# Designs tried in a protein design chat: VHH binders against Gluconolactonase (gnl). Part 21

Target 1, 316 residues: Gluconolactonase (gnl), of Zymomonas mobilis subsp. mobilis (q01578)
Amino acid sequence: NGSTIGKITKFSPRLDAILDVSTPIEVIASDIQWSEGPVWVKNGNFLLFSDPPANIMRKWTPDAGVSIFLKPSGHAEPIPAGQFREPGSNGMKVGPDGKIWVADSGTRAIMKVDPVTRQRSVVVDNYKGKRFNSPNDLFFSKSGAVYFTDPPYGLTNLDESDIKEMNYNGVFRLSPDGRLDLIEAGLSRPNGLALSPDETKLYVSNSDRASPNIWVYSLDSNGLPTSRTLLRNFRKEYFDQGLAGLPDGMNIDKQGNLFASAPGGIYIFAPDGECLGLISGNPGQPLSNCCFGEKGQTLFISASHNVVRVRTKTFG
Below, E stands for the ipSAE of ESMFold2; O stands for the ipSAE of OpenDDE; V2 stands for 0.75 times the mean of E and O plus 0.25 times the DockQ between their complexes.

## First folded at step 6 (VHH; framework vhh_8emy_2)

Design m3 (from n4 with W104R; at its last look DockQ between E and O 0.72; V2 from the best seeds 0.00; counts 0 for: pae E 2.4 > 2)
Fold by ESMFold2, look of step 6:
Formats: sequence, C-alpha cells, structure tokens
Structure m3 (fold): chain B 316 residues (1-316), chain A 125 residues (1-125)
Amino acid sequence: as target 1 above (316 residues)
Amino acid sequence: QVQLQESGGGLVQPGSSLRLSCAASGFTFSSYWMHWVRQAPGKGPEWVSSISYSGSSTNYATSVKGRFSISRDNPSKTLYLQMNSLRPEDSAVYYCARESGYDRFESGSYYFDYRGQGTQVTVSS
C-alpha cells in the first residue's frame, strides 16, 4: 500500500549524500504488536523482524506482505507467569555461517536459526555459569566475532527480576573460536550496537532515561575496548521535548555513518560525530531499530506497530 | 466527543460464559489498537487483552489465554470480549480502552487516553 509516516529533518548539508529529505517513509507492515530487530536476508531477498512481546518472528516480502516465520520466536510456550515481559526474539543478524543469529530475550541466549529448516539451536546462554539476562541486540565483525548486549528488558521487574543471575547488564564479545569476553559491565541499559566499517569503533546505546546515551568505544586490534567517549546524550530530547523513545537499535553504512535510534527517531551521525539528520515517525511514534536491505539502498525501520522503509543514496 | 460504552456483564456461576461489548463513537475506531482492562476491588488495573487495527493480531494476559477471545468489527465500531470458563478470579469491572502508548523500557505497560465506565462481571460459586 502507499501510506507514509513521519518526516526527515536535515541538520547538515552533508545529509544530501546519504538521502533525499523528501523521500517518503513508506509503511510496508501494519498490525504488529511491537516491531524490533529487522534483518535483511540477502539469500532469498526477504526481511525478517521480531515482535518480542508477541513471541513471533515475522517475514516480509513485497509479494506476500507479512507472514509468520517462527512462532514461538523465543521462549517455549506456555510462558511462566510473572517472569517475562518480552518472551520473544529481538535483534537479529545473518551470521558468517548463513544462519540467522538471534538475541533471544525470552530464551535468554544467543540462538541460531537455520533459514531453510527453521531449526533453532543455542550458541551461548551463560557467562561463567550464570545465565544471561535477556539478550537484546548483536553485531558481527568481519572475522565472525559477535558483539551483543544483555539488558534486563525481557525479564519482569528488570534488574529486580527473581530469575536474574548476573548483578550487571553486560556487553559481550564472542570470538569465532568460542571465547566469551565481558567487555563492559557498567552500563545500566546496554541496547543497540554497531561496529565502524574499519572496526576501530564500537557504538553502544544505553536505553535509560536517567542516562540516555550513545557511547563510542575505541577498539584494539583484538576487538576489545580501550577507551570510550560520549557521542550524544538525549536527556533534553526525552525530558524537555518529550520525544518518543530512548537510545535503542542502530546500524551503520559502508561510509561509517551511524543510524541510531533515540528519542525522536533514527539519528544519522557522520564518522566524525556530527549529527546530519533525523528520520522521525508520527508524533509519539518511536522508531526502535533499523537495517539495510534491497541491495543496500533501503533502510528498513521498526516503527512500533509498523515496519517502514526509506530509500537511501548511501549503501549499507 | 470520544465515547466508549461497555455492556454484557453480570452475575454468573463458575464455568459460565459471557460476551462483553464496547460501542465506540467520536473517533476513527479502525485507527487504534483497542484493549480490555479489568479492575477488582482493592487492586490496580490489570491488562487483559489487545487487538490490532484490523483485528488480525490479538494478545492475552497469561491468566486468560485460551479462555478469552477478543474481536472487533470496524464497520460497526464495536469491540468484543468472549469470556469462557469463567472463574471467581475473573470477577472485576471490565473496561474497554483506547491505546495511546507503550512503556517498553520501564513498566512494560500500555497507556490509555480513554476508557469507558466499565461493566461488572461477578463470578460466584
């Protein structure tokens, strides 16, 4: 269908190399309980996205529209009463093995899904014998290492959940040989993350209204953080302007421009940290995450009850 | 003006069925996710069920899943709740509510900008 939402705001003329301000934000899916974690599956040309509270992984193609790909996408039913807020899958990426790797909030693990058989298997579900909280998002390095975040959003009562085993909300790196490193334990709500194309920087969002930040970590040659700097704080946008959302999902294009969810929509940052533009939904409509697809010039965005797309000049 | 009017409640035996209705007026009904919320004396509101714009996506609280069925008829601007196998724990005032937001990062609760006056459901044994 031809409906659109929102608007695009230009903050810098440098946005002109990335997208046209007048390009429509097209609705491609509706009737979603809550859209999250989109991923483009190149082999087969389709979009997958999560519906974490519904416990469904959904598929979209232009021909068929939205269909169910996996149900349950996360925790097996019946869901234990009072333990989970979001029993489904969340962030997703196509791994080096061609499988769909899933930050599975309800199963409390990083999972794999074979895109042909739809068989699910556990990649990792604990650190030093303690179960993860509820993994939220992930991002691959070129070498096949995966970085992922472990906030408590899948668990009832969050940090006070009676099933939470860790006293922190971690950011982890799983190396291709199976070594698991806790690389950051000090964030209150680690959420979305992305690597710069040269892999010298790791971006991590913190989805806490008290500290609504996007951080930039400098990485050493082993992919481990050596320092961090603040890219942006969003307290003004959240509290003063009342804009919907908190720092959430993100993705990166081939030039290193960061597309990051925060109060108000998807912000576009140049590699030097300049904020170039903002893709907004309708008033009060948060945009939670995004991915590139359709030969790299379409940005798919999870937008509450919708999924939308925006054509780009840049390539993801 | 926005109006939501619930009906269909009553006093019933355990194991009985009831069908609740909610007549909506004063807004574009098909543009909103709609919900049923219930409140027992001395308790806070409890979310029961939600239904998408078209009715194609429905959700239920664990306590009612498999027993309750939400539906809507957009042409007649009516929301329904079919309640089967009723239990004493289901006794409450039931409200039809229009969604205005969702607090995903904190409470995990829906926000509502309008609700009706409610209809009493009492299940006695």
Scores: ipSAE 0.434, ipTM 0.726, lowest interface PAE 2.4, mean pLDDT 94
Fold by OpenDDE, look of step 6:
Formats: sequence, structure tokens, C-alpha cells
Structure m3 (fold): chain B 316 residues (1-316), chain A 125 residues (1-125)
Amino acid sequence: as target 1 above (316 residues)
Amino acid sequence: QVQLQESGGGLVQPGSSLRLSCAASGFTFSSYWMHWVRQAPGKGPEWVSSISYSGSSTNYATSVKGRFSISRDNPSKTLYLQMNSLRPEDSAVYYCARESGYDRFESGSYYFDYRGQGTQVTVSS
């Protein structure tokens, strides 16, 4: 409709190289129960995004607008009563094989979807015989390895779910040869993640009000964490300022600038950790995730009931 | 000033139908998700239904799914709830509420900044 929401706030002059503060935040999709996991599909030139609670995956193009791509997007219907609060797909990425890899909260697995035939297949659905909780987000390395988070958000009663098999909420790494490593089991609510361009850093958000953090993991040559440091705690924004959201999804541009959802919107961090700016949406409506698309200079943001796009100077 | 005014409640027999209305004023109606919530005596508030900006997306509590239908008319700034196959357990005060946000993490709850005075619905044989 060409309507706009929110604003861009500059915290550092360095933001000017990345984003113009006057850039409109354009609404491209609306009437979504909860928008998540936007991903640009280069082959076909369209955007996909998830609606986890509605169990729908939608497609957007500039010319045709919004349509249903996959329904159900996650758990098959009918959904068992009392088991799932979010039965649909969540985070998505295009893999090296050209398929859409899906953190499928409802199926409790990493799935692949053929972008043309829309056929689905299971990549992995358990670790050491225990089913995943509800995979949330994923991110590919250059080698084809995929990192993903497995919080309990898809399950009714979360950690107290009757069908939960793991006593932790993990962060995992699946290598191209099929090896699955548990790389973090100590986060209460692992959510979004992203790799630095040089793949020496893994960013992971924790969407827990008690520990609303974004962490930076140092990675060795095998892509495994050796240590972590705190990028930022968002307790002030959440509790003191009452801003909507928690640390959630994230993405990164080619220069290593992190675009991370947190209370108040999408925060932009330079590789050195300086917070450069904030993209905000409607009051009370969190921005959950983001991805770059089109020719790399369009940031798509899942903005609660809407999906928006912002033209950037930087490239994803 | 924001105002929401419910109407259409009453005493009906089980299996009957009612249609509730909510007249909105003082804000851009089409810019908000709208909800129906209900509260029975001695019980906490229960979310019933929601409807998106244009009305293209609707959601229902499991307890009312298949029986209730939410709709809206943005030009007249009116929200509706068609209630069919009413049951005694549907008896409550029904409120029209404007969404101000929601928590998709721990609570999964909607937040409302405004609601009406409510309309009483009583289902009894």
C-alpha cells in the first residue's frame, strides 16, 4: 500500500555509511498474525516469510503482492490439541543446494522445501535420539554447515511441555557430512543467530526477560566455539523503558554489521561492537527478524503484524 | 478520546444465536487489530477472538472455534461477533478490546489499551 511505519534513530555517525535515517520503512505486507523468518529467494525474485502461530508460509513479490506459499507450513493438520502454540515454520534460509531450509517449529525439525515443487523433506529431527524442541532460526556457513537454535517456543507450556524430550534448549551445528554437534546448551532461550563474514564469530540472541542478551562466540577453524563475550544486555530497554520485544532474529551484511532484533526494534552493530543505530516500528509491535534481498540493498523486516522493507546503502 | 461500546447481549437458550456489536470512535479503527474477550463470574478474562486490520485474518479460541465468527466494518468503525450454537459455558460479560501489543515469548498474551464496558451474555435453559 506504500504506507510507512516507525523511524530510524542514529546513535553514531558511522550509521550514515550503512543507512540513511530519512529512509522510509515501507509496509509491503499486513494482516499477519505474527511475522517471522523472512528470506529472499534469488532464483524467482520473491520473499518468503513465516507465520508460526497461523501455520502459514507466505510469498511476496512486488508485482503480485502476498500469496500463500505453504499451508500448513509446519505441523500437519489437524494439530494435536494442547501440544503446540506455534505449529508453523519459523526461520528460513536458502541453502547451498538452492532449497529453502526451514527451522520448522511445528515439525520439530530442520526441513528443506523445494522452491518450485514445494516438496518437503527432513534434514534432521533429533540429537542422540531426542527430538528437537522447536527449531527457531538457522544460518549457513560457507562450507555448507548450518547453525540452528532450538528453543521451546513452539511447544505449549514451553520447557514444561509434556512432549519435550531434551532438558535443555540447544544451539547446534550440522556439518555437510552429517555430523551434528551441540555447541551450546546453557542458554535459556536461544533464538536468532548469524555468522560474521570471516566466520570467526557466531552471534546468538537469548530471548529471555531474565537474560535478554546477544552473545558473540569465537569460532575455531572447525567452526566450533572456543569462548563467548557479551555483545549487549537489553534489560534497560525491556524493563526500564518498557520497549516491546526481546533479543530475537538477526542478520549480517557483507561488511559484518549486525542487524539484530531486540527490545525497541532492529539494532545495528558494527563489527567492533559499537551500536550505530535503531530501526523501530509501531509501538508495542516487536520487530522479530530481518534479511537482505532484491539486489542486496533491501532489508526486509518481519514487523509483528506487518512485513516492511528498508533501502540500505550496505549490501547483504 | 478513544471509545468502545458493546451491544447485543442478552438472555438466550442453549443452541441459540446472538450477534454482538462494538462501536468504535476516537481513533483510526482500521489501524488496529481488534479483539473480543470475555469474563465469567469467578473466572479470569478469557481471550475469544481477534481480527486483523482489513479483516482478512481471524483467530479464535479453541472453545469457540466453529461456533463464533468475528468481523469488522471499517467504514462504520464497527466490530462484530456472531455467536452460534451458544452454550451455558459461553455466559459472560463480553468486551471489545483494542490491541496495543502482545508477548510472543513467555506469556503468549495480547495487551489491550482500551476496552468497552462490556455486554452481558447469559445462556440458560
Scores: ipSAE 0.879, ipTM 0.935, lowest interface PAE 0.5, mean pLDDT 96
ESMFold2 (binder alone), look of step 6: mean pLDDT 82; pTM 0.821

Design m4 (at its last look DockQ between E and O 0.86; V2 from the best seeds 0.00; counts 0 for: pae E 4.2 > 2)
Fold by ESMFold2, look of step 6:
Structure m4 (fold): chain B 316 residues (1-316), chain A 124 residues (1-124)
Amino acid sequence: as target 1 above (316 residues)
Amino acid sequence: QVQLQESGGGLVQPGSSLRLSCAASGFTFSSYWMHWVRQAPGKGPEWVSSISYSGSSTNYATSVKGRFSISRDNPSKTLYLQMNSLRPEDSAVYYCARESGYDRFEGSYYFDYRGQGTQVTVSS
């Protein structure tokens, strides 16, 4: 093992079923420009993660450490001058087809990558003839539908980008048969998302300091939202405490506990909404996203210039 | 006390090369990403280059890519900028900076401690 960062804070004795607060937050990768979108690839037992500003998808194993898996990971070279802040891939998941599905900020599409040949192909790149902004994260239902978010973070000047074609930053659902639904258009900065295990709830982060919220959408039997409630507002953490980050990536364990990035680190929420604990980086170090791997009891976390891991009692 | 001391600036002709140095003290140099930032008269600061903890990862502004090279020597706590094929538009005060964070949501780096800077002037 190597160096460690941060700390784990317990807010409820219910955290004890999820992880020990004494568990180290182990550094497994360093010298990353910006780590994002980790995904565990069970077939082959390795971690992939994105470095969106570097335009690289990176691979980690305990034996070999970090290597380049795909370069470019997003937008083809050369990058058009002045159009992109982050030309690379971002959020990633292993799809029902065994391929790596990618929220590809630079290509402005949901892409998939064959993990053997590393060939890339477009899944979807537009809604009603307008190109996506810069997809950020995605999450599969059990039926193979994919929910994804489309904020402008890949684009220079964000909402004011001269290549942005939509007047909103959407949350979408793509069904396995190719039907694409815009399910939420009113969030300023939709980012991370996750489904509850019973798929009655969709969690969505809004990465806007004016409304730094995690929302919970109730879903109908077709996987479409019927209402929403506020899980948590993070204004105090961001403005009063000066904690690094905004609501960002998230994931969920088999018991329905939500692991969600927000100012201060990865917050752990029970299915009833109680906040159980917080995994923090060093001061000023945001933790942007996470995934479970290694037989489900390791939480991998993207931690700015690092990737870290935490052993859990729970299974993801 | 954290200190950064830039040196190596001067007056040169277009097409010349120049090497800037930044001596760091008062902090664990190898624990920080380091940057070069420049400021020309009447203009705002412009980010130039960054380098990772070990020096294995570097990045450059498009205006200098292919001409400038950032490096570091962690044992001597020194940051460098090799500037080749200098142009009059490279004229500025050059500062080294310690990174404290990156705000992806506003697209800006947070910097701790800029030194006094070193003047680079490229005559036309």
Scores: ipSAE 0.286, ipTM 0.664, lowest interface PAE 4.2, mean pLDDT 92
Fold by OpenDDE, look of step 6:
Structure m4 (fold): chain B 316 residues (1-316), chain A 124 residues (1-124)
Amino acid sequence: as target 1 above (316 residues)
Amino acid sequence: QVQLQESGGGLVQPGSSLRLSCAASGFTFSSYWMHWVRQAPGKGPEWVSSISYSGSSTNYATSVKGRFSISRDNPSKTLYLQMNSLRPEDSAVYYCARESGYDRFEGSYYFDYRGQGTQVTVSS
């Protein structure tokens, strides 16, 4: 407790408005097999984060520290042998209904969890009669629509899984009226996603070493993609520099600055695409995801075996 | 200099128990996840078990779950593997390994150091 890891690297003077390079990266939780999907729950003033391989969801508060919130967090026990490499929950967000919406890799569904009773319910678990692979991350629009990714990472043997029903790894949009749209089926490993504040852009990461990319989708008035552009390819960082990780989870502040996991840590991109800086953790331990919490100026980061927090100048 | 030294291996009968030890030196032991890996003749390395910094989190391969138990004593910088209900297929050289990273996408651990290993043979 109180220990720090990593460092902040400045690539642009513009970073100073967002984050001081001298800001400590404070460890708030440790001994995690793999940390993912942090989400701040305003009502209750606590952080939730997932451990997908351990099938545990944990809770953190400043006063009480770390505790178990859900076990199992994803697939119910007993887990069928040889079917799941990550049976637990992954990405999480607080929905407009106040519930914790969960990309549940193990259950292979978008789930809701009541933050008080911890009761779980299924939101959606299939597209056109085929079960999802292993939902990974989700992001809400202002209208209440939710975008989510469905890579195979929860499944043993990934795309070669015996229980996989879809021949693609999709990105989906669920409308408030219940309509489910497949908005992208061409990414090999869709992972993290985030909406710009004006909701004209959807950011999506692809966590594939063969195509380690972050894409920017232009959205129409219905929230559907019309085109995409490449924000950045991370082959250099991954292969040439040997940095840990792949494009993974991401979040965005109120000004539209993207905080995106990639090889080496959390990269900060301005709305115009300029990379402003990098938050790094322990060598060999990638940073998988992040969220803003507390009063909006705390960035929580799932940092492999740890969860850390960084005070920011910007607001989530 | 980082050093890991395994001990406790031997020849035992099926159904018996064995306790392996790994003495660590040359680094801050409590700052690393530690692992046991094994390699049988003619086979590639197989991950067996891992333990977190404090020891509060432990993980096991499906093949050993329920039979093996990993533990650590940070003050003495020692890693342990209690092996119960041993089977012939458990025969291998067992290595203590220090984690240097983890690739969640591939499900693979990286190790920067490991010991010379200790031979475990389970035979009737």
Scores: ipSAE 0.884, ipTM 0.939, lowest interface PAE 0.5, mean pLDDT 96
ESMFold2 (binder alone), look of step 6: mean pLDDT 86; pTM 0.861

Design m5 (from k1 with R105F; at its last look DockQ between E and O 0.80; V2 from the best seeds 0.00; counts 0 for: pae E 5.1 > 2, grease 24.3 > 24.2)
Fold by ESMFold2, look of step 6:
Structure m5 (fold): chain B 316 residues (1-316), chain A 124 residues (1-124)
Amino acid sequence: as target 1 above (316 residues)
Amino acid sequence: QVQLQESGGGLVQPGSSLRLSCAASGFTFSSYYMHWVRQAPGKGPEWVSSISYSGSTTNYATSVKGRFSISRDNPSKTLYLQMNSLRPEDSAVYYCARESGYDSFEGSYYFDYRGQGTQVTVSS
């Protein structure tokens, strides 16, 4: 048996189809420098997650616990002094090719990793000849397009970094044939993102404490945004309640329920935008990202120095 | 009631060693990252070191790396800082602090409790 953290809060009886509020938030890994970007690898039944400041990609299984999968996970060592806050990998997804696609903050690229040989290769590292800032998270469409975010969090001094080449922090779409589109340039801190199951919506987190928002973009049949609406602003949670975190990572279940990090924990939103519940860590402990794994009814959550899991009634 | 009590400070000559101790009570000590923070007169607090739940991972400020060693004994609920090759610039009040959170967007730790501190003075 393991220890547990936090609690689950119900805001709507609709949560009962998704989670039992008495379900433990079980600690499965501890002593992590900083956990981020979990991904479940079905072929082999293991969890990978990033430790961006440590420059390590870590693996977890029930039998062996935590081990190193890749070191370095991002920027090649030695790290140029004073240029990177987070030289490692961050967000990860299994791609249509069966490889692990990585928002690699330190390499400043979308990378992919063969899960068997552990060989790394660049997918894309620039837009119109300018290097990305420090890609943070990514999400695949069914057609194999990848959406990803490019905030400055990997770079020392953020927007004021000496090595930053773009004057914006973009959201991009890479099509399966290699076409790269800048689909949003106006967010100050784009971070986590997810597609609705029918791919009519793209959710994007903005991690800026001045505008800590989750946005919902309507998509056309080409997967490009046509309009956006505000799902939720978290200024009260951040400033008035002092809750840990900012809008960060997210994921989605098969019914379209959004699981989104924000001040206070992982919020659960129904497809119609109603907030159904909240998974919280211990006081002051942020929950940064999540993924579904095992047979789709386990939500793995990166929780600062821990990785935790929660059993769900829904399927991811 | 969470309590943290530091001890082991004193007045020493440059090049000396000291071992600081912090006695913890009122919480599950082994469930928290613990830190040492120091504050010189008229200056803001300066982070010194951290140690993981089990003690397996330690981190140090550049100014003390190689000279200071953090450790913990979870059964006795005690945190330690071994300070070797002390310099006048190490003079400060040293505080034991319990980590309550981390802001990954600004790269800073939050502490919800610290003790009253122990004075370390290295003569100049």
Scores: ipSAE 0.108, ipTM 0.555, lowest interface PAE 5.1, mean pLDDT 92
Fold by OpenDDE, look of step 6:
Structure m5 (fold): chain B 316 residues (1-316), chain A 124 residues (1-124)
Amino acid sequence: as target 1 above (316 residues)
Amino acid sequence: QVQLQESGGGLVQPGSSLRLSCAASGFTFSSYYMHWVRQAPGKGPEWVSSISYSGSTTNYATSVKGRFSISRDNPSKTLYLQMNSLRPEDSAVYYCARESGYDSFEGSYYFDYRGQGTQVTVSS
């Protein structure tokens, strides 16, 4: 159970305040088809994570290990033939109501799951009468609004899917009063997103080899974008260095340090944009997403066929 | 050096069964996902099945699901493919392959090593 993978690479001395480079990357779960969307559930003291292609949501506790939490996690059985490449749940967060909010790629909706009864309900499944493509990730604001991405990754043939109704892959904001806003329609493959602690910035990744970017959106007092700037392009890492992965899931600590999946692993960015370090896993196995858990100083990472944890100095 | 050697192929009638084996050496077998892929004449390679490190997780192509079963014995470093209810369209050279990565965005596996293959022919 003490097996470790990968390594931590320091790019800046500033990393030392966030993470010790000698910290082991501990494997806590294995034999996963593809791990995604880890979320720590404080009430109950357990971790949930998705396996989108397998249509399974799993639970992990320090004492009991891994178990099945929800099967199917996304699309109900039977799954229509030839429509879904990833019928399961993807990104997840604990909402202000204590429920597990799920970017459900297979159901093509934002869903809620009761952490005790495991009962499911639909939050939202369309914009202006058109069904979502395959929601991927979500992030809550302090007001209870939720931002989420809607790329085509859950659908067979992606943008050329026969069941796709939108001619774009959107980023949305759902207000507590039920208002749904399309806040970005120009990204080819919107994926992970995170809000800065002061909620003046929205980070969004684009998991497209032609445009492997992480963007930073400036937000107004209503939580809507006014402009965007490029945080980083990962073409060098992807094409020149041949590192596995594309910009994917992300999370943020209380100080505003961004933990973002990209080619090579989880990159750590300071609020001012400086890249401080890199958490790497097994060669050829991308790190897709991450979340903070336990007492806030444990970073859980979905690492392809594994889920790992890293002790941090910073708090999520 | 890494080596993979397939065996067990042959000529069989439709509806029959066949069991393929793959002997692995030169690496820590239990540290890798293993796959079977096949290639028929005039066609591109087709992914058939995969098995996780411990063998607890298995996956199959739709075309073989319910008929084929992948398994592994880590102590002997051997990969297996039990093929039941064989059909003419199953005829191909079958390769065992070591996974070197997975592209979740394209839904494709990468292999750094594969064997020489074993011929499976299903014909009446």
Scores: ipSAE 0.757, ipTM 0.882, lowest interface PAE 0.6, mean pLDDT 96
ESMFold2 (binder alone), look of step 6: mean pLDDT 85; pTM 0.849

Design m6 (from k1 with R105W; at its last look DockQ between E and O 0.78; V2 from the best seeds 0.00; counts 0 for: pae E 3.2 > 2, grease 25.5 > 24.2)
Fold by OpenDDE, look of step 6:
Structure m6 (fold): chain B 316 residues (1-316), chain A 124 residues (1-124)
Amino acid sequence: as target 1 above (316 residues)
Amino acid sequence: QVQLQESGGGLVQPGSSLRLSCAASGFTFSSYYMHWVRQAPGKGPEWVSSISYSGSTTNYATSVKGRFSISRDNPSKTLYLQMNSLRPEDSAVYYCARESGYDSWEGSYYFDYRGQGTQVTVSS
């Protein structure tokens, strides 16, 4: 019904079980400064997505289209001059409590938003007394623990920000009991993350052009990393091929297939690591993040100035 | 052939207003984000403003926010920049530019086409 962009490229016959290559990539929203962090809210049947630089969170429904959900979505007004590159919300998930959990780059915290009242509250905003940089993405475990990344992207001058308190860009795990663990401090630009269905693997992207990687962490029974392996380096795609984007947001279906933003679009990886295909958007416009929604067979993708949806055969 | 042609520049006094225009041709104007960028002598290019496909979303550099207003008329394929409360530091060649991409690392835009520019000089 709507306009379409991009294409789906098949790298493996295994993609056919996940996604039809002929599936249209339908534009459902446009005129977004930079789209991020889509999340489907089952209760209410609507999509939320962030515009971090514009400090807006928008809502989409099939019937009503796009509307403003929160403005500001992140940092409260007035925004201090020269401190924030992206003052708005970024990644979002529906928590076990039914609230919208938000990686709030501008507020520099993990926030909760009531999907009905839109009331906001702070979940956590510091580690050992130091404020987060700019939380970017989050992912829940079955136990209710939440993993989240804290790169400097929300801050003016990034690592050189005058308000940055941490000398690292961390990946954290917040347990249901309130314990906060720093699980990785060695990534330059931790960005998107996803947990495998069996929760034995944590995928984390590093959105650094010097090290554009997606890593796979092995997790112990406590959900803590024991080791990591490189899933893929995207230096070739970024530098040699000049494809738009860096490793960014990601999601995972019920079968454990990873849908990961990287230079060129959303790459689909099987649980064994084989790259099965690529969803591409407009040339020069990165696909930053994705989530499953509707009845589980719709992949929503934040595609720079647009938000798109793709019907899948697999379930999120 | 893609063409962008700026006009409306000139010499004005501080505090005055000026309206720049950019005539676009050779492409589907409404399918692109459009930008204004400026370059002062001895300085690098500075992003000034952007406008979305429909014009519903506009963005501004901190240095011009509240003073400048970007707009577009898609049927006539024209981009505008209303500049109010002009300051000497606003003096530059102003370029209309078509967005070709975005660098999320740098937080900057790529442009595949821009005009020849129009000179804006603010001086008492």
Scores: ipSAE 0.719, ipTM 0.878, lowest interface PAE 0.8, mean pLDDT 96
Fold by ESMFold2, look of step 6:
Structure m6 (fold): chain B 316 residues (1-316), chain A 124 residues (1-124)
Amino acid sequence: as target 1 above (316 residues)
Amino acid sequence: QVQLQESGGGLVQPGSSLRLSCAASGFTFSSYYMHWVRQAPGKGPEWVSSISYSGSTTNYATSVKGRFSISRDNPSKTLYLQMNSLRPEDSAVYYCARESGYDSWEGSYYFDYRGQGTQVTVSS
């Protein structure tokens, strides 16, 4: 497209192994209502991303630009009046079955989509007979387990929604054999998540300005949390510096570097927790989520009305 | 020197139509989402409608959907609001506004420039 946004800031010389600060943040899509949940589909070489308030899943390729992949992407039309603020799909990943697994805020389920036929089916939509709130993001383990977050963002009035059935906003783990565990119920706004490559750590964002945290959970050999520590609190960035965003989506490279959305943009953390750098949008422009794609050296970033890309030295 | 100048307001009866215009200057108009915001006496500002850079995507507040239509003409740097089936509740000063950012907690857009506004009054 040729236009660029933002800038890259280096906090540590260790960033030099990950990306060049002079690399442009290239705009590849515009005119989006709200971009979220990008995923690279290797088989076919294209990007999918969600537009949750528009209820559209969009596709991008360099040759054709942006097109509609699914409409509706989430809740079936017509949308019940006054019940949904974001009826569409959100976070997405390619699952072990080669299908697109979707944190589907509007359908209130983890769904899967056949990338060829575009048919949708339910993976899981309840825990102990209670419907999920509005799943937001997900991440697979190597064994095929899926971790996902269930904040109320898809629901009108959020925690006070008339249709909300749970009195918490959970983080869940669905094992390959179908066992569903509630692994964290105490976060006010669980959002993005990622596993370290060795799967000893689970990162989870909390998108609440009162507690704008990224948490690190230590995992046992069964993939269940045993303890947690605070990676970073972003109150200063949100309140004092007025930086756009809240802790949101995240992804991880093959070396274990975490790429995490928070006030100011996408922060890059080494496996030891050192903050190495920051990819920022324009002033007032949040960067909400990201994924690696193409040959693993392109970071695609959802940037409000845009989707952007950054070339990396590291591989996702 | 960003300038936004609204026009086309007036006093009309319920059920009437009005077309508002907003002339933009001092910036690359086609690079911005543009909005209409209105404010009635004694009330806070109310978001009305938005339009994407090219004009291909439009959004409306529930209170006006189906009655109002936002459009833009990028070559002439002009934003429009066609208001049909006007009601007394639509009486307000209408402002065109340039989107500059988004507050993720409030779930609302931030505007760095607004015009002087144009008064729309719908009487019985």
Scores: ipSAE 0.425, ipTM 0.757, lowest interface PAE 3.2, mean pLDDT 94
ESMFold2 (binder alone), look of step 6: mean pLDDT 85; pTM 0.857

